Miniprotein binders against a7ua95r516to809. Designs and how they scored, part 52

Target 1, 294 residues: a7ua95r516to809
Amino acid sequence: ASLSLLSISDLVPDLQFIFFWMSNAIEILYFIQQKSPAYMQTIELMDDKAGSKESLLSATISANEEAMTILEEVIMYTFQQCVYYITKTLYVVLPGLLDCNPFGTEPSSEQCRRAAGVCVCAVCVMPEAVRRVVSVFQTTSDLLQQYQVHSEIQSQMFAYLFFFTNVSLFNQLIDKGPARGWFQRSRVLQIQASVKILLDWAKGAGHNHLAQKFFAKFCSTVTILASPPQQLSQMSWKALCAEHPSLKPVQLHRILTQYQLMAELGPLPIWQPSSEDEAYIYRTVDLLESFENH

## First folded at step 4 (miniprotein)

Design Z23
Fold by ESMFold2-Fast, scan of step 4:
Structure Z23 (fold): chain B 294 residues (1-294), chain A 95 residues (1-95)
Amino acid sequence: as target 1 above (294 residues)
Amino acid sequence: SLRKRAEELIRKAQELLEKVEELIREAEEKGAPEEVEYLLKLAELLAQAAIFLAREAKEALERGDPETARELLEKAKLLLDIAELLIKYAERLLE
């Protein structure tokens, strides 16, 4: 609980320590994997003046195998600790992203309009809430680079961070969205703009492929909710399922129901699920996404 | 006490690091084979990893998780045993 009160800046010394040891463990593991075979061969070719050459080889091989196993566990442990601390920080800052307005309602917006000669919403804006989320991702990237953590592990880290962000945003929108008005079109457009800033950051950081993969569910949700009523009412249930395969039937049904309730134009056409899908549409236990990695 | 065990392992690891530093200097002065330098560097890295695990064990104890602390200390001890073994082999090659 106490960790959720800390900003990313407050966690940097602890994260530096963990990333330092993760990097060291990875380096040690690679060192053993690369140097051990050559060293073993060198011992095997040595003159056995002490009469212990075979015992030395056997002991060294056993020690190296056990060291590699433990180092793999240390790498996994430090990876999990980094994920834990970073996701705890993300959990605190992510809700702000759903409430912020990136379309320039800040002081001096009138001057910004005059200077640009275009709509304020067309200008790249980063609200404080979005800046806090981007700061967490940027700090993570900086630390991984500082300690020269292998690119494959960096990709795995951001895969999980994007997965966590997607699940957190989706669950918050579905669970709290109705009470907070987040399903209203104007709010959805604000959310869509904020999410685009995060996706643009990911693209700039070289993680576009991971962002596309792991944000699919939340992006599908926002895309549906941001659709004009005329456009959305022309789509069949089958067409919506095909366009948004990341959404489960119960999730898609809940999203469409909320969209219909928030619509000011009156009754919308009925989206008719298949007979098979109807059996699963009200499975509330499948509504929210799990944070646990299976 | 698990806390005293963690402190003892950190102390032992620091002593091994000092010994490795001395042996690396000796190896460089004597123009020792590349294998000796690799053994000593590996021992250095393993001893540093053991310090990390022992410190994490102390943190686990502060959180009231002695089971995790015990596991971490067991792993730290094993890494130190391996480091000590590598140092002994490096010493023999320097003879």
Scores: ipSAE 0.018, ipTM 0.475, lowest interface PAE 5.8, mean pLDDT 77

Design Z24
Fold by ESMFold2-Fast, scan of step 4:
Structure Z24 (fold): chain B 294 residues (1-294), chain A 83 residues (1-83)
Amino acid sequence: as target 1 above (294 residues)
Amino acid sequence: DPLEVVIELLAEALRLLLEAYKALEEGDFERAIELAKQAIELIQRAMEIAEKYGTDPRVRELLEIILRAAELILKYAEEELKK
């Protein structure tokens, strides 16, 4: 089956409708939550003439719980639909990020200056592949702002999008990286620069904490692969595990094995797994990350 | 309490609109139209009660937002049914 490439702009009308729905449901939920305590307080202060106060309180609790349940279902459904459409678009554009060169020159954007007699004639340009990913995040942010979606929901949305991006990039790099040459130092430095553009966007958008949390695994992977051979060869397995706690033993071992091959280093003895970790190192089921959040 | 009645009508309208949206996803445009129309009727009743008994102005604003959402679902379903 042929898959059509969809631009994020093609989804904007559908996303606008869904965000409009979600925003309205959230606003109604907050209104009910604000009014419920005041009404409950009013009931508590009433004289109970025939036990009717407890019946009224019980009925009010039931009605508010039902309304909140319905609103939560609407919010959850619309949130899931937004995530579905956005992650479908991300799935198509993310692999390109591993194959682009952000150090490439674009004549229209290139600056040439002199500083202390040295010519500085390069600007890091956002590759089209990176721009496509940033556009998905920016469009999402714009829609959340346009429909005034509460900050907590915005944070949950970007937490999931960053989680999805991290898992997708990590799995692509680990699974296909050897065949694609992505583990070669020059390619790793390109990947690192591209990821930094995404992280800088997230910081500028107010999501630095979420980006640091949810990109930890992919960032650790790229950091290890970008390390100079002299530096990395001096670190023990225990030290690497401590520095990169987001990586499972089998993942760390696979990364170090690829690093050894690409950097033309000697045998792996210096990165020998601990006896506790060795049992898990060959569990292939643990190599790739699940898109299910556990 | 007029506010409680408005909230109950609002909750039922929202339930109907969620079902209408699910019907749209399934391609059941006739069902979506039926549910959206029912939701609009409940919202309009809630608006009448809010106006008559002098409820919080914020309640009127929320009802107008939900009414617009219901009308959008109705319009979309009607346009799809014409195809």
Scores: ipSAE 0.014, ipTM 0.343, lowest interface PAE 7.5, mean pLDDT 75

Design Z25
Fold by ESMFold2-Fast, scan of step 4:
Structure Z25 (fold): chain B 294 residues (1-294), chain A 83 residues (1-83)
Amino acid sequence: as target 1 above (294 residues)
Amino acid sequence: DPKEVVLELLWEAARLLIEALKALREGDFERAIELAKQAIELIQRAMEIAEKYGTDPEVREKLELILRLAEFILKAAELELKK
């Protein structure tokens, strides 16, 4: 019953109301911006005394500015409410993405059986946890399309949702990953497959550029953790920083340390921080991302 | 001057709605409802004066717009308060 209450489908009626007013406020704001010059010209052309025309002109400008201020506040309020409810739902479903297995059975087992020429009855399917996340994004997209919300606002909405998802997943992985075993190679490959499903959805929805930008940190993290030991050991600290510019020195250091521990590479140094970055690899205050940093 | 009274009422209503939106964002839903209701009353008074003495079609459109916005803010605050 509590899980059902947190479903995106339970929020649809409230979201429909909010999206309806957001769309209407945007349309009205645009109309006022377009109509204002024509109305001002009409006043200027009136067969009236200069003082009377100036008074009417001034009053019209003030009324338009007040209406635009109210509309901008309504747009911002409705946008923030949508973000609040959608991210509240995402926060509940996102941790499941890190724990699910999109391969159905163990990946190595399935790969071994396929390589041996044996037909596998189990097929890679979208896990319920991934489907819940995709459902939130799809419902948001459907509502934005249904109410014909301007593309700029749609882009801002998905930019923030992807930002929120990236921060949430990154923080969960870094903070809880060691205790949960999420840094184990088999788990990292499962996480990578699940993230690919989200990225493929975003590409199909026309948000590929936003997804690439706002998922960069989490994607870099998963890419490093999924790298073969031979490949990663050949990369210098500077090369890793250049390839993964979204990661702060302390974050990259933590990721590489976890990789080394889980891969059991012994004393082999995978990386060596530059002199310039050495001071920053221990800044724990910069380890986790802030939801307020957009 | 009836036209000046209409514009003054429209301005005061808009000011109240800006305060209502601020109250709404701050979580003061009861204040937002009170302010929105006051704005609706002012706009309805302005519309009565405009109907009786006549007004510019553009001003009438503004009154209708601000009334719809006030009704939205009222409904939004009422929905939040039910939570």
Scores: ipSAE 0.017, ipTM 0.403, lowest interface PAE 5.1, mean pLDDT 77

Design Z26
Fold by ESMFold2-Fast, scan of step 4:
Structure Z26 (fold): chain B 294 residues (1-294), chain A 83 residues (1-83)
Amino acid sequence: as target 1 above (294 residues)
Amino acid sequence: DPKEVVYELIREAMRLLLEARKALEEGDFERAIELAKQAIELIQRAMEIAEKYGTDPEVRLALEFILRLAEYILKRAEEELKK
């Protein structure tokens, strides 16, 4: 089966089922956690009869602990299943975001309108590739809202989806960017505009803090690549490291090297790593990001 | 103790479902079907004991969730096998 046939719409019935059970498991876990103290007080007020109240208390604690463990495992499994199918769909649609043009023609200047303090670029058209990514995020948001999943789980879901998206986009840009021409300034500006559409969606959905945190690496990369040579050449290596703390020295070095090549700057490198960073850069091979937390 | 039997069946069913999910991810659809069916049998037995001897409502709902998860894995594996 072709991965190009995978659509978020095809997964909605399965996702609705999983979200339904995840939401109910979370609610029951919450009720057990809330009701246990009140029930324990009720037992404490009981007179000692056939069994001691100590035995009843111990049995109740054990039963509640076992039920909570089972519910936590159900929540974990359903959460992992949702993440798996949603990220599998994202993996198929994300490369298109790096190879699309949100501008009808490249504008000499962008006209932006402000509504309630938010800048909206009227010349930006949502390409189908960007729309497909937004559709995945919107469908996820709609399902979480439909089944009234607790805010902590919603935040964890979008934290992971933004993390996954950032890693996927960063790795694709760094690994395939030179061959695909994605490091050309004009192409980088198109990528920047496309990513801004995703970030604007996240802000509107109430996930601005998560988006800023988890997209930091890719946003820093695009910001550097979109910078004019006059501005970028005036910054020292130390200043660039300070402005882009999400980038590892080896990643920053690779980005700047590609920038110099694409901008056809002179043979002498403008950006010199510190002696400490230089030693670290040439001793490490960890250029690409891992989908693992470390 | 009927309560302890129910919890033991739940633990065993969850273990089988973890293995069934792993088999599904590895493309072993026949194994995933077999393990999911075994988990369903264990949960149905646990539900029968819970109805006969009584249990906390939260445990009953947990049994329903695990049953639905097992049915979902079974359906997914069966659909993949039809390909």
Scores: ipSAE 0.013, ipTM 0.223, lowest interface PAE 8.3, mean pLDDT 75

Design Z27
Fold by ESMFold2-Fast, scan of step 4:
Structure Z27 (fold): chain B 294 residues (1-294), chain A 80 residues (1-80)
Amino acid sequence: as target 1 above (294 residues)
Amino acid sequence: NLDLIKQFLEAMDLYFKAVELFNQGDTEEAIKTLEKVLEMAKQIYEEVKKTGNEEAMRLAQRLIELVTYAIELMKLRLAS
């Protein structure tokens, strides 16, 4: 498919197919892991006539390792396809979160159309932009549960989705924020409220620890930008680094520079980096985060 | 290609059915089952070869080797 603007609902049939085969491959791999020790033990108990036992064991181990390698490659491939389609959908809906106003009370026809039950009614009070992001996470959770994918794989998938969301939001805020007005305090408070809705969803879904770990950078950024000038100006560079360890010195410096500009605190630097951090900041041009995580 | 992944998984499922038959002592039926898996693996290889996907071709070749090893191993037990 060529369409980059496909909704998560449009992808459900394809995702169901991929999740089904991923689940099957995992179950087959688990079956082999359970049966392999018993099979090896059976061979080891065979009479060793003319040295055939060691040859049979070696050939069996080799064949078993190859079978497991093939299944692991199939699992990895199907996992990567799921992540690809889900993150492609996320990438389209995430910018809306930076532009939405969760404090507004204006009615939405879409929100009214979604009131099918008590759980749906709770979702309907969310801003549409936040609802779209939550829908991607909820659909992913539903598919993982429907096909009984093991909790370890579920955790890996949400770890990556939260990592992707964090990087996408951080990069967009840092790169496009000044031109879009996203660094204005009123807009930052709206962003903070929207992010809280996502974090509350993650907590309810049992992924609070993953969300805290993988959203740390974007949350630190929003927390700093939402700080009152009188509070932030009383904090030293060292104190800010200690409270926001997820931010690289170059990222913290960029955030504080934008904050100083937006709050109209004048041209002279208020937050003085340490000599070591200052040297690092001037040597490093990589401000944005990478989508690759090893 | 999702159909290709389905074909690989069906071949693997049949492969493990053959391994279970072998473990139960039905060596002759296990060999016959693996011969069917080998036919499936060769068919998969010919299909992926037409697509030019090197990763899929490598995976299909590994499946052919796995099944070939298993057949030889089972024949060795039958001879003994």
Scores: ipSAE 0.011, ipTM 0.352, lowest interface PAE 9.0, mean pLDDT 76

Design Z28
Fold by ESMFold2-Fast, scan of step 4:
Formats: structure tokens, C-alpha cells, sequence
Structure Z28 (fold): chain B 294 residues (1-294), chain A 80 residues (1-80)
């Protein structure tokens, strides 16, 4: 109950505490980096025949390096803690993205009355599940902005969050998709629309390049599944590999096999892997993506 | 916890001010300022220790270490 009901709002006090320390450690490190050279130059310009100047300079350099090491450890630690809490929340809310319908369910009574029998509820609405995912990203952005965290760290944070989101959604779709009907065309179009909401949010937040880079695998998967059967069946294995370089041979083969079954294109294989790829399509260990970023 | 977060903010701000004083040549005032920060950091550590929040305890300990090192650096400068 506690785990499945966990909200990003419940974590805000802890995240504020961690972002506070990360921001302050970065500012202190920046201050040392900017002021220390000027101070060192002041010592160096001193006229000291006894060698006290050289000893003082050496001691100051050593001590500053130790202080910077401690601050760098604080920055890394707080960054990893933020990532840990945020990704734990994302992992809980992301599967809902694959089950929701952004094309709406029922029009309001006012819309139906005003339309005089014509349905006006054709506009895409943000489903609750998508709103929960966007809220995690928005809250993260707000906290980074509130504590004035440098843009470089912000980029690193969203790079990892997008990487995590991509891996989580891809693995859920590949592992559970066939059993849950997620490979059906209507469901894939709903998934595509939901993902577009996330990508549009990222673009608005200034992270379009990161989103394009880190969502490549999931976007390729959805693009293939959303393709019309006539169009897709005319493409060779080589052409599909060239269009979707982010997909491993085993991943592409699994996607195409499920597509063939769901589109009712018959039981005989249409897309034949190259001789070089045949060995790789049977490596189960390569099917799902790892959450580890090395 | 809002009070605790405010204490962390005040300690970090005062630490930054002490570093500025040090680089401006006001070494004695910088040391006195850091000694106040050290006392604040130790009080924060004791408060977070009572909560059992391991992350907060680690951050408070890192602040104590950083402030202690800075005091040692400044005292070496003053002795010279």
C-alpha cells in the first residue's frame, strides 16, 4: 500500500533537503575554484626569503584539494540520492503510461449539449497516468530551478531520468506487452500519443536533444508497431535494421514476430534475419535492457 | 524538518561567507565564523541522528568534515 501509493509529492520534503545540500556544495566548490587561484597568486607575489611562502603555498594547495574532494563526494552522493528517490517513484508510475488512453473516454455534458449531437471530445487529454509521470519530471525541474542548480547538473539529471524511463518502458512493453494486448494497433497508437506528451514536455523544458537521444529505443519500437501492415511487410530485414539502429537484432526480431502475430499476417516468418544476425536473435540475455549506465 | 532545513541553509551560507572573508585577507574573522558554522553543523548532526535519517546524517557529517578542514587551513595561514 505504501509502495504502490507512493507519490512524488510525498518525497518533496526529502528531495528539497537533498537538492539544498547539492546546490550549496556546488556553490562552495565553485567559490573555491574561482577565489583560490587569486589567493594563491597573492601568496606567490610575497617576498619571503625564509621559504615560509613556499611552505604556506604548498600547505594551502594540499588543503584546498582535500576540501574540494570532500565537496565533490557530497555532490556525487546527493546526486545519486536524488536519482534513487526519483527513479523509485518513476518505476511505480511508468507502467500506467502503457495502459492509458489520451484520446479521451467520454465528452462532458456541456460539450455534447453545445455540439447538438456532434461529439466534440476528440481532443487529446492528459490521462491521470501520464500526468503522474509529467509531475515527477516537473517537480524535479522545479527543485533544480528553486535551488539554482547549475545547468550542467540539470542536464545530467534529465539524461539519467530519460535513460531510466526509456529502459523501463521498453522492458515493460517487450516483456508484458503481448499478454496485455499492448501490441494491438489501437493500443500502440494510444502509447505513441502518451509518449508524445512526455517528449513535448521535455522540449518545453529545454531538454529536447536529451529526450531524442535517450528515448530512441522505445520510440523506434513504437514506430515499428504503429506502422501499417502493408507498408511494414514490404520492408526487408536489412531496411528495418538501418531505420532502427538503436534496436539489437534479438529485440527487432521479437518486435517483428509479435507484430506479425497481432496484425494477423500469417504464421510463416516474413522478416528473415541476415546470416550474421541469426546467432544473436537467440541470445535471451540481450532481449531486455539494463538499468545500469556505465 | 522545515526548521532543520533552514538550519542547514544558514550554516552553508555562513560557511560561504567565511570563505569570502578568508580570500579577502580577514583570516581571524573567517576562523571565528567557521567555528560558529562547526557548532551549527554538530547541532544539526545530533538532531538528524535522533530522526534516524541516514542520508541527513551523512550530509551533516560531510559538512563537519569540510568545516573542520577549512578551519585547519585558515589556522595554518594565521600561524604563517
Amino acid sequence: as target 1 above (294 residues)
Amino acid sequence: NEDLLKQFYEAADLYLKALELFYQGDTEEAIKTLEKVLEMAKQIYEEVKKTGNEEAMRLAQLLIEAVTLAIEIMKQRLAS
Scores: ipSAE 0.012, ipTM 0.283, lowest interface PAE 8.6, mean pLDDT 75

Design Z29
Fold by ESMFold2-Fast, scan of step 4:
Structure Z29 (fold): chain B 294 residues (1-294), chain A 81 residues (1-81)
Amino acid sequence: as target 1 above (294 residues)
Amino acid sequence: SLEDLVRLLAEAFEILIELARYLYEEGKPERALRVAHLAFDLIEIAFRLAEEAKNPELLKLVQELFKKAYELLREIDEKIR
């Protein structure tokens, strides 16, 4: 069994079961939190029967605290299992996003510039690779909605999924991009269009704020790489750092170096690293992003 | 009310028992055992409260739930040992 053939549909029955348990645990936790103080007071109002009231109260407090702790751990465990299965599916389908062509033909800069105000170009189609990624997000949204999972947990789920997607796409582009031709201007425009489909989906789903926050690094990267030389040359290193604060100096340096190469531009002194950042442009350990929570 | 507290504990118990069974099936018997013991503690409290409430239908419900907890705990213990 190849992971590249695994679809989100194959995981839906398992995910339904886990979401069911997560939803139930959240409901019980909320109910205990809301009702427990009133019920504790009820016990306190009971007559003292040779100390039985104090024993019941102590046992009830202990059980309530332990129940809340275990339910929180259950919620965390089921949340982590959902995230694990969903991100495992995303990991398999995300590289296809960097190789697909939503334009059906090579787009012109003018076509892409004119399309900037709409979700996709009028001539664009949703590639199968993009559809698979959107299907993962939509299935997750559908399951959260079906089981009426609290908005806060839903936001945490999509925050992590967007974080994971951003890290996966950024790392793939930076690490493998030169060998795969992904830094070619035409390929960058295709990638930008594909990512815009994901961002538009997120906006439609009510997650625009999370998408803007957690896709910042990859969006900054494709924005720079898709910039016309006329516009990008107007910006200093310091201005680019200010406009793209999600990028580390080594990351920005790598991106600008690839841009100069692909745009067939000579060195532009305007993109020289500041003396403050000069020591950091060679920090290889900071080049790729970690999949661990920050 | 006291009866509402018993029903709350019964609901929490059902969730914990199903979670313990899930963890057991997932090959995490030690964690399943921890959850099962917590469920056992909750149902014991519910039993005492149902007695205080003098509500025979709740007492019967809690007794049946206690039986389920005991059966699951025995199965998990056998696997660990």
Scores: ipSAE 0.011, ipTM 0.368, lowest interface PAE 9.3, mean pLDDT 75

Design Z3
Fold by ESMFold2-Fast, scan of step 4:
Structure Z3 (fold): chain B 294 residues (1-294), chain A 83 residues (1-83)
Amino acid sequence: as target 1 above (294 residues)
Amino acid sequence: DPKEVVEYLLRLAELLLEAARFALEEGDFELAIELAKIAIELIQYAMEIAEKYGTDPEVREKLEEILRKAEEILKRAEEELKK
């Protein structure tokens, strides 16, 4: 029997409904926040002819507090549901980004260089694996715009999606990379080009600041692994830590160890950890990133 | 102005009831029950104010209509939850 892959398109009807719920709850919450103070003041100024004014105020305060609590829960729940379904889709498509070749089979780098005044070289066509990831981000952006979700919530959504993408890619590269050949220089250069497509999309969408913040760890990893041996061998442990502050000592040590192995630079350690960091290079609990947000 | 209070409560109840209807349609019966109950409470207070201080017949008719719809949603959600 044929296999079919889940796509973001398959989730659009469900996501539309969840975004509609979120938008509606936000609008109701905003309405209550805007109108409630004036309403309470109006009741307080009313004639208490039946002696029921205090009871009405108390009941109204209780009802408004209950409504606000429920709406805040609905907003949080719908936000979490969107994040869940979107990240579930990302989790399925992200490994493909590490295996794809954005340079394609045509045109080659050499053919691009020979083009008279027109050169579109590094990524002449977007690989399907990269398009799948970009489609998830674009669909999310489109839905947030369609339902006019507040910009603060939009920023929080993409902050989480970029955080999730960074953690997923970093963990897959570190954990599965040796077995899958992802640390080989040719594969690292392909990964670097694919990541650039994602970062370019984020910049175009107005999320450059979030992308720079949340992709820092994976970008540092790929930058180190893509470095020429002559260049990287001249850098000290301290210099690498300074240039890549997002990497923990155990993570940097693992990356450099894999680099040395793949570049065939011999059996003796080249990058000696500083005395301050030496105790931390064996903290295996810190090797992989947590999907848990602060 | 008591009439403004009644209009505020009516509008708030309409918004909550729209949310309750959507919860019911999607099978979130517990949420539908909670939202419908709050809408009913708000409409009942609006009706008390309207009775005491007076209101336009159109507004009173709307209050009765929204109360009926809220009670219907509450009953349907409670019946589904008990299945």
Scores: ipSAE 0.013, ipTM 0.429, lowest interface PAE 7.0, mean pLDDT 79

Design Z30
Fold by ESMFold2-Fast, scan of step 4:
Structure Z30 (fold): chain B 294 residues (1-294), chain A 81 residues (1-81)
Amino acid sequence: as target 1 above (294 residues)
Amino acid sequence: SLEDEVRYLAELFELRIEIARLLYEEGKPEEALRLAHAAFDLIEWAFRLAELAKNPELLKLVQELFKKAYELLREIDEKIR
């Protein structure tokens, strides 16, 4: 009865029910849009009193418009319910991704690699923590396919899931990273490899564009932190802002400060904010991302 | 064909009543009732088309769907209200 103990597998029956109703609502909406003209034409061909026939036509149009509005609300509601339960499961498994080693000595089974929809060579190992995250994405993909949900709705679903994953990982890294040692270069490289497994899964699933768009902030963060000191020290603040436009000034400043500490480059700041950004690097309210701005 | 349109209307009616049930369960009884009324308009229309097609099997199908939907709506209403 404890909600925190639920895995994605435990939620599948409830998710199947919600996906079933969402799919049905979408099909009804599509059917009304496609078949309404044919039914109106059929009514026009019937023998009846002019007033009775006109009343039926008017009533049908009104009922169809009202039904379409209600169906759109049902589709939105069921979509939000699916997103809520799936993201709740993701929230529990995502921190493990930041604290695992893809370069470990124990390789993933071939079955796990295929089941996750990720095709990687013998050089790449999928940690258990990454497999749990991929399993949530794969189960979602399987359910969308099982209930034949329209591709546009599928794209919106993964846009939300990638947005949520990006925010969750970014906030965990920024907030807990210093205490956990996650900014150490060896740990950042492990995080980068784990994220690549997720991005490779998304590419294989046909969602490469969405993954690149919605993981931009976390990917920029990891890219900066994984950069060699020789390369990063040659870039100006303006060049870094231009290369990583998804990062806010306070976020970029925090990342560079952590990088400077971990690379043992000394206490003096190498990367000076532009005069335009000086006020913004101290906006602590902008440091962490919001889960509510989709 | 006209017969295919009757079958499509019957399927649409059944789906609409199931969505109405979902709306009731989610606490939107007013919206559920409006969708149910729209569904009954569709089944009444399906009766007329089935008669025009002169197909007694389709007419029987439409009658059975009407009965099923009516029983479900009544059960939902008794449970909620």
Scores: ipSAE 0.000, ipTM 0.128, lowest interface PAE 21.6, mean pLDDT 72

Design Z4
Fold by ESMFold2-Fast, scan of step 4:
Order: sequence, then C-alpha cells, then structure tokens
Structure Z4 (fold): chain B 294 residues (1-294), chain A 83 residues (1-83)
Amino acid sequence: as target 1 above (294 residues)
Amino acid sequence: DPKEVVERLLRLAEWLLELARMALELGDFEYAIEAAKLAIELIQEAMEIAEKYGTDPEVREKLEEILRKAEEILKRAEEELKK
C-alpha cells in the first residue's frame, strides 16, 4: 500500500462548503451592521402612541446584539476550519520545497501563461514540489474570489497562511536541515530559488506586502546560509543581529553554529562569538524559550 | 499602537491554540506540535511588548493562561508522537 497523502483537490469540495457558509455569515453580519443605524433612527422618529418606542428600540438592540454574536462565532469557526485544512495541506507539501531542484528543470520552448503568478500551461518549468505549494495558495485565492469574501478577510487569511508557511519552513530547515544536507551551499541555492518562485507568485497575486512581512524570518535564514563563510566571519555579532532583525539572537546563533559545522573553511579562522556576545546570547535564552525539537 | 499589537498577537495565539487542539483530537500530532509552538512564540512576543509598554492586568493574565495551555498541548502532542 502507498502513502495516501491528502491533496488540495481532495479538499476543494469540503472547503467550498465551509467558504460558502463563512461568506454568507459575513454578508449577513455586514447587512445588520449597515442597516441597524438607519432602522434605529426610524424608530426614534416615529410617533410613540402607546409608549412602545423604547420597548421596540430595546428589543431591536437585543435581537441585533444576539444575531451579531452568533454570526461572529460562525465566521470565526468557519475561518478557523478553512485555515486548519489549508495549513494541514501546506504542512504536508512544504518539506518537498526544501528538497526540490529548480535548476534541474529543462527550459521548454512552449510558453506558459501566468494567472496571478501561476504557470498553467500543459508543460511547466516550475518544479512539482513548488507547484504543489503554489496550487494551495492559488486554490485559496480562487475560493475567496468565487464566494466574494471581503478583501480584509482575504488579507487576514493570507497573513495566517504566510505566517504558518514561514515558521514551518524555518522549523523544518533548522530541525532537519543538517541531517538532510540542506545546509550545503548547492542545496541552499536551490532552496533560495524555490522560495523566490513562491514570493514571485505572492507578488503577482497582490500579496507582496504580506509576503515580505511574514516570510522575513525564513528569507533571512536562507540569505545567511547562502552567504560566503568569509563574509559572515568578518561581521560582529551586533552587526549580524542588526542585519537580520527578523531573527531572534538565539535563532541566529543556532543558524551560524550549524553553518560553521557544515562549511569547509579550511585555513580561514572559524567565526567565534566574543565573550560579550556569548553573554548576550545567554541573556536572550533566559527570556525566550527554545522552540527546537529535542 | 503597542496595546493593539498585544491584543492582535493574543487573538492569533488563541486561534493557533484551537487549531493545535483540533489537530491533537484528530491524531495529527505533528501539526499540533507546529501550531502549539507558533502560539508560544506569539505569546512570548506579546509578553515582551506588554512588559516594555505596559498592559491591563486582565490581558496579562490571559497571556499567561494561553501560554500554559499551549505548553500543555505541546507536551501532550510530543508524548503521543513518541509512542
């Protein structure tokens, strides 16, 4: 028997149902928020023949508050369900992005059409592993557009997806990277190229600001690993921290330590933190918990 | 606005904690670990901002509560994965 991995295509029918209910709840909530003030004003301007105006106003406020609470709960629940299934799919396909070789793909003479940054031709030059990740983001975008989900909710959803992707890739690279050879220069360059394809898709889809914000940590990590060891060894600890503000000092120290172990420096001095730098690192660890698997 | 940043991080962490709990219930221990670790990271960042700029006692208590719950889910998921 083969491993049965869940694909985004298998999830689309279930996701469509959840997106449908989320969109409907958002629209109903918006309708109540937009119409309630006008209705309240109408009640206020009415003749109160039997002293019922205050009662009607109170009943309307109570009913609207209850309805809005229920709708907010439905929106939150359906939003959480959508993100859960999407991020679960991402978690399964993301490790492949770290193992793929975009430089091994032969150029095709056939042209590929890009819709929101995704190659949709019959013959694509994009590596399959990268295409799987992109297809998850593209399917999400398509569903948000199909069900006319408001732009603010769309932005919030991609913020969560990019945040999850960034941390998942970072944790995979840090925890499994040395054992899988991902810290080797040739593989780091492959990873950098793959990430660039993913970021290019996000830019094409109108999410460049979110991608720049939420991928900063993983991008900094890959940039460090792609840097020649000689350049890194010439920088002070404070300068390295300043150049990579998205990385916590303990994370940066872990990356550099693993990089020194993997890099063949030969006759060059191996980078070492000063006594003051070591004190700074340990002070940071006292404030921040380690997120590495032990 | 530091107060709004703390509140946003808290809400995101609460949401990730619910995802971790759902994943744990479904037997998806690797996802539960990932989501719980993310929740812890966000809470610790929120606590650092709260310490520097100040926050309401109720918000501080909520940050501590969510951190404890996330650590419990992380420990449970890691124990299940080792089995």
Scores: ipSAE 0.035, ipTM 0.543, lowest interface PAE 6.1, mean pLDDT 74

